# VHH binders against Protein DOG1-like 4 (DOGL4): the designs that were tried, part 121

Target 1, 232 residues: Protein DOG1-like 4 (DOGL4), of Arabidopsis thaliana (Mouse-ear cress) (q84jc2)
Amino acid sequence: MSKMRNLVEEKFLEFYESWVIQLELYLHQLLIAHNNNTMSETELRHLISKLTTHHKAYYTAKWAAIREDVLAFFGSVWLNPLENACSWLTGWKPSMVFRMVDRLRKSRVVLVEAQVKKLEELRVKTKFDEQKIEREMERYQVAMADRKMVELARLGCHVGGESVMVVEAAVRGLSMGLEKMVKAADCVRLKTLKGILDILTPPQCVEFLAAAATFQVQLRRWGNRRHYVTHS

## First folded at step 12 (VHH)

Design zc23 (from zb5 with T105E; framework vhh_8fcz_2)
Fold by ESMFold2-Fast, scan of step 12:
Structure zc23 (fold): chain B 232 residues (1-232), chain A 122 residues (1-122)
Amino acid sequence: as target 1 above (232 residues)
Amino acid sequence: QVQLVESGGGLVQPGGSLRLSCAASGFTFSSYYMNWVRQPPGKGLEWVSGISRSGSYTYYADSVEGRFTIIRDNDKKMVYLQMTSLKTEDTAVYYCARYTDSSSELPGFDSEGQGTQVTVSS
């Protein structure tokens, strides 16, 4: 049966579809820049700025949406099952980008010693921040099983009267906790992305952003295609 | 089956205005992100503007931002491009294109239309 979607889900679905299509257009420009070494540093910086602005626009829209309904981001209807399977607290796992940088180093991107040192420092900081959030997620999930929550769940089996108001208040509290965790995770994502772009030169930034955008776009396309789950 | 028919092009002087129209048929128009793309003389295709399924979100190429406006009417199955402050570099054949993720190329565009010629000269 078709899952019923609320207004937040419908609005964000249309936004996200448009955002990914615009990402494909930027990816095309990044691939042209990669193949044409005649682009000026000013032109490369402009393109990098466009991509960073585009990613910030995503988080602006996301944070507005989670203020209205954070639960819509747990089981997102705008993501296919493959995208959802790769999700870590409603988005990409920050430490994953360092594997992308490592792959680029083996093929197209040569880093100087100072950049390698800064990337390692950023990797350690990112993993530390990521682990802090994972511990907070664990505490949140364990708190769901606390005596007070179990008691509220039992009370919620009675529809009407004071039980409805008490359950609604508890659900609001849970949603606020999820909002804080999602925003914390998104802050780590943005700090990690900014950190990498600050360390890399403009041509290296183009390579990194092209790799990241390619992965995101292809993951979505693979998950959307009917033949994805068909054995060869 | 899928048909996109562009119209409204012509010859205008620099600083002039034109409104392009695209009539769609053969598919569920309201389910697709729609685009305007152009091909200047002797150059490849250039994306100009895009509009989401309901019209809530619009995007523009830097070269046309602030000068062009994309609009759609889902009841009439129409996409429009309102062009103002036209420049000689806007001279091109303009095509209406629907987005598709089934294309092997990025970005994925599907266009059957013959296009409409816009010439900006004094």
Scores: ipSAE 0.714, ipTM 0.878, lowest interface PAE 0.9, mean pLDDT 86

Design zc24 (from zb5 with T105G; framework vhh_8fcz_2)
Fold by ESMFold2-Fast, scan of step 12:
Structure zc24 (fold): chain B 232 residues (1-232), chain A 122 residues (1-122)
Amino acid sequence: as target 1 above (232 residues)
Amino acid sequence: QVQLVESGGGLVQPGGSLRLSCAASGFTFSSYYMNWVRQPPGKGLEWVSGISRSGSYTYYADSVEGRFTIIRDNDKKMVYLQMTSLKTEDTAVYYCARYTDSSSGLPGFDSEGQGTQVTVSS
């Protein structure tokens, strides 16, 4: 009765659950590193590298999964409704990450003027790339509603192998277009993350990654509490 | 009602091997990510290894990567930690812990057992 998960959804759900749990463990390490001054620059860089590798592993798994079923990433079963509501093209909105950088700057992170300038240039570039993808998605969605697609939908209501094949080809084309856009959005995410980490010092990277991981973990916990908290 | 019972610890020489076992009951074992954590004498808890609900994904702390292997048997409701090339630094009480996102703090684990003592010495 309820929508059953397909194989791609089941595999990625298990992957994502374990990936988030590992992110929580890295967050714990980041908070320890931030709160003590005993870690060397080499140790901090190693921790930052572990986080970068962890995020890279996510995109490796995601791109393999979207090649099989990109639609699984729109309204994902491994995300709670709050996480899905905050999603932009199957992931975090790239420009949002600069809100976290701004918070760190105001609370305890001392950024030099050269870093502030580079971060603002990166923010503008990220927003531009983000808006370019939004325009492509709008064009894609408009094209879905044109006469040819309407005719294909009508044809799909008829019994016969020929009409079924034509509809299947159209759906495959639609999925390939979405895969291309999702990968483009993910490339903006990865470039933005890399850009920020390249601008920041290792202690600042630790603070930034801790803030980002804290937000991601807390957003998941807030959404899950809607389903896990029982009130008398 | 969640119960986790650890066993398999003991005294072993450096370079030796041990296999720890964790018997789980009181919850749907196959639905939970499972962990091994340890507490060395006079130190805090440290995470050692984790395994996804079906066993498809495993993670290890840097200190044990390549030396330890985490395995689960959902039919028997068991988690195992195969330890090889043991070092004196591995001396600790080892605990099996169920991950839960309902617990407060980080990481979100329910450690219900007494643990099993591993001593690595001459």
Scores: ipSAE 0.680, ipTM 0.855, lowest interface PAE 1.0, mean pLDDT 85

Design zc25 (from zb5 with S104G T105S; framework vhh_8fcz_2)
Fold by ESMFold2-Fast, scan of step 12:
Structure zc25 (fold): chain B 232 residues (1-232), chain A 122 residues (1-122)
Amino acid sequence: as target 1 above (232 residues)
Amino acid sequence: QVQLVESGGGLVQPGGSLRLSCAASGFTFSSYYMNWVRQPPGKGLEWVSGISRSGSYTYYADSVEGRFTIIRDNDKKMVYLQMTSLKTEDTAVYYCARYTDSSGSLPGFDSEGQGTQVTVSS
């Protein structure tokens, strides 16, 4: 499916490419920190803070872009087909990060009982918030097939002028509803990330962030290689 | 053939300034994220700064933030690094590097240039 890029898409495409390149640089630093085990707690906290700030910068840019064109985030042109196939409400599924946390169980840096309990409580809360958003999205999608929306679609099909303006107002309402849901999903993502980092020690945070960034970067590279080969 | 040619290095006093240049050829320059990386004597490669395709987004290593400015001129196929308030710790060979996503290793850079030597000494 081909898509002509609007100004919002072009701007966010350049932003996202730059953001991922910087994530790769941070990932390199995380892998060195994880493998070298000689960094002070202050140095590790600084690195964790850099990653946290970087993720917050992504959501700041995303929310600005969504305010202008939320539909650009459904089937994004800055993501390859594999990345798009793995998206849940325009980003990673919050409960998925607990799979990265499960890897820490097999690491040399062992989770203590108190951490395991807090992580399980956070997992349950995250799944609850996630399912609540899924129900809201289902209701929204059903409402899109509401009799009023179907009538507006028919009205806009073969006539101009007044009917076009009414259809445009309906589309704007649709976009506002999607913006609210995407922001709600992003808030769950940020709360989940912060919650995990608050429970983990600095070395465990580095290992967790390295695992998450490795998955994100590798998923992009796998998708780009497959796309490049098939595009040729 | 992809080529990146760095220039503008030299010997400067602490607190001095230098402007490095990188001339690109053999690829569509305006389509690529560009970087400056450096190698201090006896140490590994260190990323310094990066700039997006149009120049709208720039990033800097903490060690150079506020002192260095990365600029590009897509019409001339040039990347520049304006260095101010230079420190002895900035002594290194500086390389211009094109981002590549085809690399199997991190970071994903493509730089086969000879680099330009910057020496900060009094």
Scores: ipSAE 0.668, ipTM 0.860, lowest interface PAE 1.2, mean pLDDT 85

Design zc26 (from zb5 with S104G T105Y; framework vhh_8fcz_2)
Fold by ESMFold2-Fast, scan of step 12:
Formats: structure tokens, C-alpha cells, sequence
Structure zc26 (fold): chain B 232 residues (1-232), chain A 122 residues (1-122)
């Protein structure tokens, strides 16, 4: 079991490092596109499509990994401590992307009234979906703690009567519940991202994606670069 | 001292093939994401391809996707770029580059070697 868990973490660590490096390269392309008024709408749509495909690839890999070991995503070894501190249910908090959208109000590409209205409606819906998941997770955590406590108590009362297989089955059952919750949170993330991109024009999509990628890349860099007293 | 030594460049006709090699020394090669970048005549650096620590994940620029293949041999501390269906637009000096978290024009690339010239001409 521990061997399978170790392989999942090792594989996803290498995947995630590669995925972030590719995100940095896409960010560079987004910044060039944002500063270049000569790019066609077709070229901008192609770049936006590449980033949406890149994000979908992340969730494809994540969902394969959580099927094997969802617990690897609670305290991820591929994230630095700052990234882990900023995580909400194993990823970015869906409503936080509207802070990136707020930058568009000050951009060269002005949001029209109809877009502002649709974005606010989407923000409200996203916050509602977040709160629903938070309530479900709280309920699950209470039920999970009670169930595990009862199972541990039962196992502890038996003198050599319980097998490793029984314990493994119980833990797997608990993990499957967590997998469902993580996938629900990821679905809100993907719906929120798609919703924003559907409302925005291609130049606005480029600016939004650049802001989001910049935050993700810089958060990782800040966490990797620390200055504190250390032996050297 | 980190060293990256590129080789395998040359003159080829359009549609031809070349295999570039990069020999690494002076660092734990198997711990780093490795890249190929190129500089066409009179232009800036362009990222071409990247490969993860073990070789499990690879990425390519749109301009080379389906034509180039990046591979690595961690035991030999080598990175290769297999180039097929070469175009005149592929003419450039090709550099092997180690990924780091340092900022720059191509963010996170350092320790470039001397490069190897690829010229695609009829």
C-alpha cells in the first residue's frame, strides 16, 4: 500500500513540476499577446485554447492520481509550504479568481455593462457553490472522524482478530468519500473558469489568464525563495 | 562547475533530419528539468522543447510539435533532440538549458552551453 502511495506522489510531483514550467512558458506568451495589438482574434483564441487544454490536463492527471491516493493531495509534497497554506480543498479557491477579474476594470480593454452584470451573477453563483461544498465537507469530516474512531476502537478491542486487509478496506472507503468531495470542488473550479472565459472577449481572456498564471507562478517563487536566519 | 556541451548540428536540406546531443556535468542531472532553446539569425531566444527529470513528461513549441522529439538518458547524463522534417525556419543556434527558478526573458533557464549551429538550406 505504502509503495503504491509513494509511486503516486513521485509521479504527480514530476508531473506538477513540468506542468508549472509549461504554465510559465504560456504566461510569457500571454504577456506578449497582451502587449501586442496586432495579434488576430484567431491567434488569441488559439492561445486561450492552449491554456484551457493545459488546465484540463492538470485535472485529468489529478483525478487519476486521487483515484489511487486522494490523501496525497492533503499536504501535497509537490507544493511548497506557502502554496499549501494558500490551498482550499486541494486547490485554488474558486471565488478568488474574481479578484483577478477586478483588474480588468482598470485595463486597456474595458468591460461593458452587460459583462459586468454577468460576471457578478457568476461570482454570486460560484460563492454559493463554494459554501455548499464547504458544508458537505464539514459534514463528511464529522462522519469520517466518528466512523474511523469507531473502527479503530473495534480493532483495538480484538486480540489478533483483525487483519491488515480489513483496515485497508476501511481506509479506502473513507478515501473514496474524500475523492468525491475533491472532484466536486474541482468541478466548481472548472465551471468558474469556463464561465469567466465565456463572458470575456479574447483580449480580456488573455489579460485574465495572464493575471491568474502570474499569481500562481509568483506564489510558487515566493515560497521557494525565503530569507531567514539559517546555518550556511 | 556546471557544464553543458551541445553537438550534432550541421547543414541539411529541407525535409532532412539531425540529432542534437547535450552532455551535462557538474550537477545532479537527474534532478533537473532540461530544455532545448534556439536563436535564429537576428532574432531572440525561442524555447523549443522540455523534458522532466525522468523523461516521463515532454513539451514542445507549436512550431516543432510532431517533428521534434526530446529524450534523455540519465545514466549517461545526456539530453537529445531528434529533429525530422526540417524547415528553413528551423535554422538557428541550438542551446541545451537547465531549468531553475531564476527570473529572465525565458524564465527559469540557466547554464546554457556554447550551442550547436543548425542550418537548413536547399
Amino acid sequence: as target 1 above (232 residues)
Amino acid sequence: QVQLVESGGGLVQPGGSLRLSCAASGFTFSSYYMNWVRQPPGKGLEWVSGISRSGSYTYYADSVEGRFTIIRDNDKKMVYLQMTSLKTEDTAVYYCARYTDSSGYLPGFDSEGQGTQVTVSS
Scores: ipSAE 0.651, ipTM 0.841, lowest interface PAE 1.2, mean pLDDT 84

Design zc27 (from zb5 with T105R; framework vhh_8fcz_2)
Fold by ESMFold2-Fast, scan of step 12:
Structure zc27 (fold): chain B 232 residues (1-232), chain A 122 residues (1-122)
Amino acid sequence: as target 1 above (232 residues)
Amino acid sequence: QVQLVESGGGLVQPGGSLRLSCAASGFTFSSYYMNWVRQPPGKGLEWVSGISRSGSYTYYADSVEGRFTIIRDNDKKMVYLQMTSLKTEDTAVYYCARYTDSSSRLPGFDSEGQGTQVTVSS
């Protein structure tokens, strides 16, 4: 039997399925562009812009949804177990995208020394921002445990409407704090993505976005085929 | 098992309008993302538009954005494509396609229909 889903979960499940299918369509276009060395700079910039807009649409929908139910994003029903296991604060870990950047250095695409320096500076800044978020989440988790213990103690001392109100206030506080942390993590993700795209040339951006989209799509497909990922 | 039957095509002048229909059977229609794809004469398949399970989310190819509207009716198990401001470049056989992640291709589509011919000419 499957666990019951709430309305926010049902709506975001439909959105996310649609969003990933559109990402597959953009991935197909990126792969065609990568294999076609005659595509103009204007055409490449247009494709990069479409991918950027697509990612922005995801965060717009996500932030609307977490306003209503941030807990839906922890162990999400629209992600398979493999995708959930790879999540860092409800999404991809920002520093991990530099693995795709490292692939550019090993491919036929030439990165000039100035780009390598800027990418290393961005990687260091991204790790610093990640560590700041991790410290804030740890602080939040400690505060959450202390608050929950106090509220549970209050509940044990009272019977009736007062105890219900106290528990509801505590849950509301937890949700607001988690929403703030998730948005902070998403801002680091968006800053990291924009930073990389600002440093790379349009052909390099296409290669980077193709690598990132390929990984995201394949991770989902592998997780949906659990027997394969277990044996590989 | 899956059957998709397209209809509504025809001959129309540039600037004209047509509404295509797709009748689905053999699967739980309301559980699937649905697409319109087309094949112009002498060319390969190109994706045109897609619609989510309930119809809440729609996407369009750049070439048709603002001119075409995809709609679905889950009670009738129908997908529609409302086409306006038609151009000669829109001349193609139009197919209804169900999304599947079981395909070895990206993106994953299947289609059991014969398609419906749209000809835009003076």
Scores: ipSAE 0.679, ipTM 0.864, lowest interface PAE 1.1, mean pLDDT 86

Design zc28 (from zb5 with T105K; framework vhh_8fcz_2)
Fold by ESMFold2-Fast, scan of step 12:
Structure zc28 (fold): chain B 232 residues (1-232), chain A 122 residues (1-122)
Amino acid sequence: as target 1 above (232 residues)
Amino acid sequence: QVQLVESGGGLVQPGGSLRLSCAASGFTFSSYYMNWVRQPPGKGLEWVSGISRSGSYTYYADSVEGRFTIIRDNDKKMVYLQMTSLKTEDTAVYYCARYTDSSSKLPGFDSEGQGTQVTVSS
């Protein structure tokens, strides 16, 4: 039986489809800017600002949606199975973007020693913040097996009665805990992205954002076509 | 067969207004993100505006933001571009395009290429 989508899932599905299509348009502009080298610093900064605003719009919409239904973001219907398999706490793993930064070193982009040092410091901090969140998730999962939750599960096996309200209150509490953790993970994502863009020059920012957008777009296309999923 | 038929273009003076229409057939119109793209004389294709499946989300190129409005009517299988405060720089052939992820090129557009000519001059 096909899963029926709730209103939050339907609205976010349409939002996300539109958001990714707009990301493809920005990626096209980033690739033109990178290839042609004719844009002024002001023009590059404007393009970087559009990408930054676009990502902030995603988190604004996401946080509104998780306030209503955080569980919609675990195994999301707007993501294909490959995208879902690559997710860490409902989104990209923050430290992964430093692999894209490493790609900048291998290309035509030259990083000065001061930038390399700051990026390394940011990578270490990002990994630390990730581990803190992973410990919170572990604590959350362990709490699901505590005596209070076991008792509530037992009550849920009884059909009808006053226990329904108590079970519903407990489920809301669990959802609030997940919402807090998802927002914490998203804050690490936003801080990491901002940190990288603050360290890089405008041409380097363009190349970094192009690499990140290429990965997001290509991962979606590979998952949608499936025959690109099995790399041996 | 996917078919998109644009209309509503013409000659207009700077500061004027036009409404472009696109009639869609051959696909489930209400399931697709729709776009307007344009080709100015001697230039490549330029994306103008896009609209989500139900019309809830719209996006605009910086050059037209605040002047153009994209609207859709899923019952009539129509997408519209309301153009106000037209400038000479808006002179172009305007095309209606369906988004597709099947395209090997970015951005992913699917258009039959008829278009409608908009000329902004005194």
Scores: ipSAE 0.686, ipTM 0.868, lowest interface PAE 1.2, mean pLDDT 86

Design zc29 (from zb5 with L106I; framework vhh_8fcz_2)
Fold by ESMFold2-Fast, scan of step 12:
Structure zc29 (fold): chain B 232 residues (1-232), chain A 122 residues (1-122)
Amino acid sequence: as target 1 above (232 residues)
Amino acid sequence: QVQLVESGGGLVQPGGSLRLSCAASGFTFSSYYMNWVRQPPGKGLEWVSGISRSGSYTYYADSVEGRFTIIRDNDKKMVYLQMTSLKTEDTAVYYCARYTDSSSTIPGFDSEGQGTQVTVSS
């Protein structure tokens, strides 16, 4: 229960704050593009590319941070309690983005049969990939409670050079396993996002990205307002 | 009372340079993401650049990237915008703005300043 300063948490807090503010700026551009049908396909593709790059930058920073301290991403200090309550394995649940796809406005372009079929195939694959990771997380949790791990924990309580080294090696192994699972979940997120954008037309991509960014920004603002009312 | 006071604008020829300053008071400056926004004659507000609370992360609009540099001095409670290779399309009133998520608008900015006029003309 010692509250130590965590450098990974402090660095990622500043990064994430900046990243979300830039997402708000891109959201503003997406809303302008959505409400004004005068943008060319080249201009729309450029905006979509900027959003894709922005999301990739998040995962680049995240993967650097989890290499140093993966546990910082479980109960993250840069997320408010509402954002933390809505997370699945340190981020958004991949299949949930299909709710955003289902709520795409039909006023610009109607989804054609071929797109509907590809989106359904992607949804099924995404659900399968999620279930595989959930099974891996369950195996990890069971391994934590295994007789061998319980004995190692007890050994660590006795304090000695050999005992300390054995416990430290076990904890390092557990952290590496957790890092691998978080990266696997993030790969499903990136594959799902790319898959949706590859299926949709540029105007449909703008609508999808605007819906996703709106939800993310509003969820953060709702959680932040609730916190101030409760504790101020 | 939050106050942001911009200065350093003026008339400059295309290709010239200017350094804008923003003096902040009335809040914990080092806790806030800071921005420069501009309003060209007869147009709406356009975001120009932003800087994280410690200065570790900076961002620029495509139209100014490579030409402008945003800097902050938390001890002096100052934000600067170093502008080089100025173009006629950079002509605008420049405002310093603090980020806030309490705004009803996205992106969330507030500003108490009158801005500083930059005119790029031959």
Scores: ipSAE 0.709, ipTM 0.880, lowest interface PAE 1.0, mean pLDDT 86

Design zc3 (from zb5 with T100V; framework vhh_8fcz_2)
Fold by ESMFold2-Fast, scan of step 12:
Structure zc3 (fold): chain B 232 residues (1-232), chain A 122 residues (1-122)
Amino acid sequence: as target 1 above (232 residues)
Amino acid sequence: QVQLVESGGGLVQPGGSLRLSCAASGFTFSSYYMNWVRQPPGKGLEWVSGISRSGSYTYYADSVEGRFTIIRDNDKKMVYLQMTSLKTEDTAVYYCARYVDSSSTLPGFDSEGQGTQVTVSS
């Protein structure tokens, strides 16, 4: 199992490094588009579509990986300590994205009242879905400490045919439970991202995606600098 | 110490093919994401393609998708760009570039070679 876990970690580490480098390239294109007010709406829509596809590719790869080893995503080796400290159930906290939307209100791109109302409705719905998942995770953690699980843990300290099979089945069940919760959290993330992009105009989408990508890239750079400078 | 030496460019007719090579030295080649970047006459640098540390993941600019293939050989410390169905718009100096994580550089490429000239014309 440790070998399988290491293999999943190695593959996803290389994937994630490459995915972030490609995100940085898209960020460069978003910043050019934001500063070049002459880009056509079709050109802006194409760039937004590329970013959307890139984010979907991440979740496709992640869901394949969690099917094999969901625990690799709790305290991920491909994330630096700062990125891990900012993680909520293996990724960004859905509601945090609305703080980036709030920054758009102070930009030169003005949100109309209808957009503000739809964004507030989406924020409330996102918070509700987020809290529901938090309650499910709490129940999962409590179930881990139940008498039956404690007994299985004791049994696992002693190697023996039938006992080993029962313990392995229980561990597999726990992993499946975590996989379902992680996938549920990722679905909230994707719905939130899609919802925001559906409400915003193409120029507003570009500004929003640029802000989000800038934050993600800078967070990684800040954490990586700390690793090389303070813990080298 | 760090060196990237590009080769394989030349004059080719539209619809033709070329293979570019990049020989790397002075760093742990197998630890770095590698890229091909080009500069057309009178224009800025344009990213073309990238390849992950082991070669498992590749990415391409829209303008070359389906026509170019990026490959690496970590034992030989080489990066290749196989170009097919070449267009006049592909005329440029091609550079091999190592990815470097830098807060001051976008997109964070370190290109130290002289490049190799690709000219597509009849």
Scores: ipSAE 0.684, ipTM 0.858, lowest interface PAE 1.0, mean pLDDT 85

Design zc30 (from zb5 with L106M; framework vhh_8fcz_2)
Fold by ESMFold2-Fast, scan of step 12:
Structure zc30 (fold): chain B 232 residues (1-232), chain A 122 residues (1-122)
Amino acid sequence: as target 1 above (232 residues)
Amino acid sequence: QVQLVESGGGLVQPGGSLRLSCAASGFTFSSYYMNWVRQPPGKGLEWVSGISRSGSYTYYADSVEGRFTIIRDNDKKMVYLQMTSLKTEDTAVYYCARYTDSSSTMPGFDSEGQGTQVTVSS
């Protein structure tokens, strides 16, 4: 696979490896903060800001990469098979993070009624945004089927044969559509993350971010420890 | 056998500079994310800086941001830490560590060296 890897894949692979290692270091700091009651609100807000900046850096790098090759993000070489199996439109499914928020109800720092109400409103909005994106993806899949039918019709007609320019235009159209959808999904992810952090107190933000980072790091570590089996 | 050999430490006055070196052997150096970590007297291990396998991405602890620079030379199998504007709080044994996700520790470091002592005092 290394012979078929392009420059976008090579650069993003190194970026993502580094980004996850730094996330693991931030996770360590989050766990220390969670277990240590001596940190001030200012210190907690600073740590939360570092995590927010780190996630923003990921999307900055991702959007630059998808502009060059969006297809690299469907079945990514920098993700192991387990991570790829758990992906929804090239990333985490926004509504799933609310399951991590639900654990805060059992924490030392419990949610107040006003926070529970705002989180439920955000959950509903996030779910509707997800469904809107899923419908848009279905529209693009239908468009792809229509384009394939046109191409098959042209191949069946020996009058002109297949044109390289027609194929390139179709592929470019597909890539532009996918780029738009991936960015839309990422906007829902960022809006959901911001919304949760805006509702939670700094100690609750630390617990939430620690839970999210723990899941991401452990999923990657477990998947990376598996070996390819050549015999069944 | 994986080996990491740190050098370049010493006694320096506040505001001074030092360049630490780490010589790696026994593994494919260019395939690994490399780190500098330190242990101040009577304290726990503290992560200082990290560098990606080609050197394209670097990260720093808040306490050293803007004062330290991590560099690597894959041909020589070396990683360096250029330290400037040194403070008394930078006094520590400095270790070079390879990142691995197979480590039982979080974060995942393989620290195999004996370290190099940096003392910042008059």
Scores: ipSAE 0.702, ipTM 0.877, lowest interface PAE 1.1, mean pLDDT 85

Design zc31 (from zb5 with L106V; framework vhh_8fcz_2)
Fold by ESMFold2-Fast, scan of step 12:
Structure zc31 (fold): chain B 232 residues (1-232), chain A 122 residues (1-122)
Amino acid sequence: as target 1 above (232 residues)
Amino acid sequence: QVQLVESGGGLVQPGGSLRLSCAASGFTFSSYYMNWVRQPPGKGLEWVSGISRSGSYTYYADSVEGRFTIIRDNDKKMVYLQMTSLKTEDTAVYYCARYTDSSSTVPGFDSEGQGTQVTVSS
């Protein structure tokens, strides 16, 4: 039947479903704010703060969950196949958000030269941090083919309870390394998001957050609709 | 046929309390995120509160946080909204709404009931 999930997966599945639905509610508010030119700077900053808090809540819950089971975040049961196919180290690829910022330049949002310069500096730094993490992931994957790991796997085929304990310890060590890497990637995501919001004016922040939320919500809906069509 | 039936509304004085109920039928209630939304006189729909399928996660609009509590009973197929410290601004028709991602709207609600009127006045 293959519908078995561990407690961490069940808890995060329900959390993530709820988190995305709340993101849809915030997206609705962002779209209203974008169309309402009478909204004050204070009101716009409050809405931006709510979105920032919502994203931080996601990472708080994620980091608690990966401490328990980081492997649940690779091929996650709470993401549809399209969302999983678009994931980079358990989440969005940081450099992708700059393409969304570039699209805002084609709307009624006009970026001044100083903002363009700061966004380009942030883009370069983000790509550098991203590549550093990619090299760490490559080293992690190469380490799986290490002679010591191969020998440990071989031992696991031939001895009883002692082998199970040794293999469990090794897998736990691998999971800890993967957790550190996922958290490093998430830190780059949060720094990139904060950096963009710090450079943009409140109306530009609203348009950026609306574009980002629209993409995330639509990607999920496209994937869910495709699954429904293929499995109905 | 999906049905949502709201009840529990009425006239109450500022500072008072009311409990709204929503009885659901025609779908697998325990599989859906449920919401309360309201429409004040002469205004558009306003989202009030939402609750996850098992009740583990709840969310509230800023205007009602700390005053309202959303609860569900999956065995009875019921959603409740416990309202305390009511204000004149809470006057509205209150609707129970089922979340769906197959809606053309964001957020997606594919069913709402007939509503229950809450009037807060002295």
Scores: ipSAE 0.706, ipTM 0.877, lowest interface PAE 1.0, mean pLDDT 86

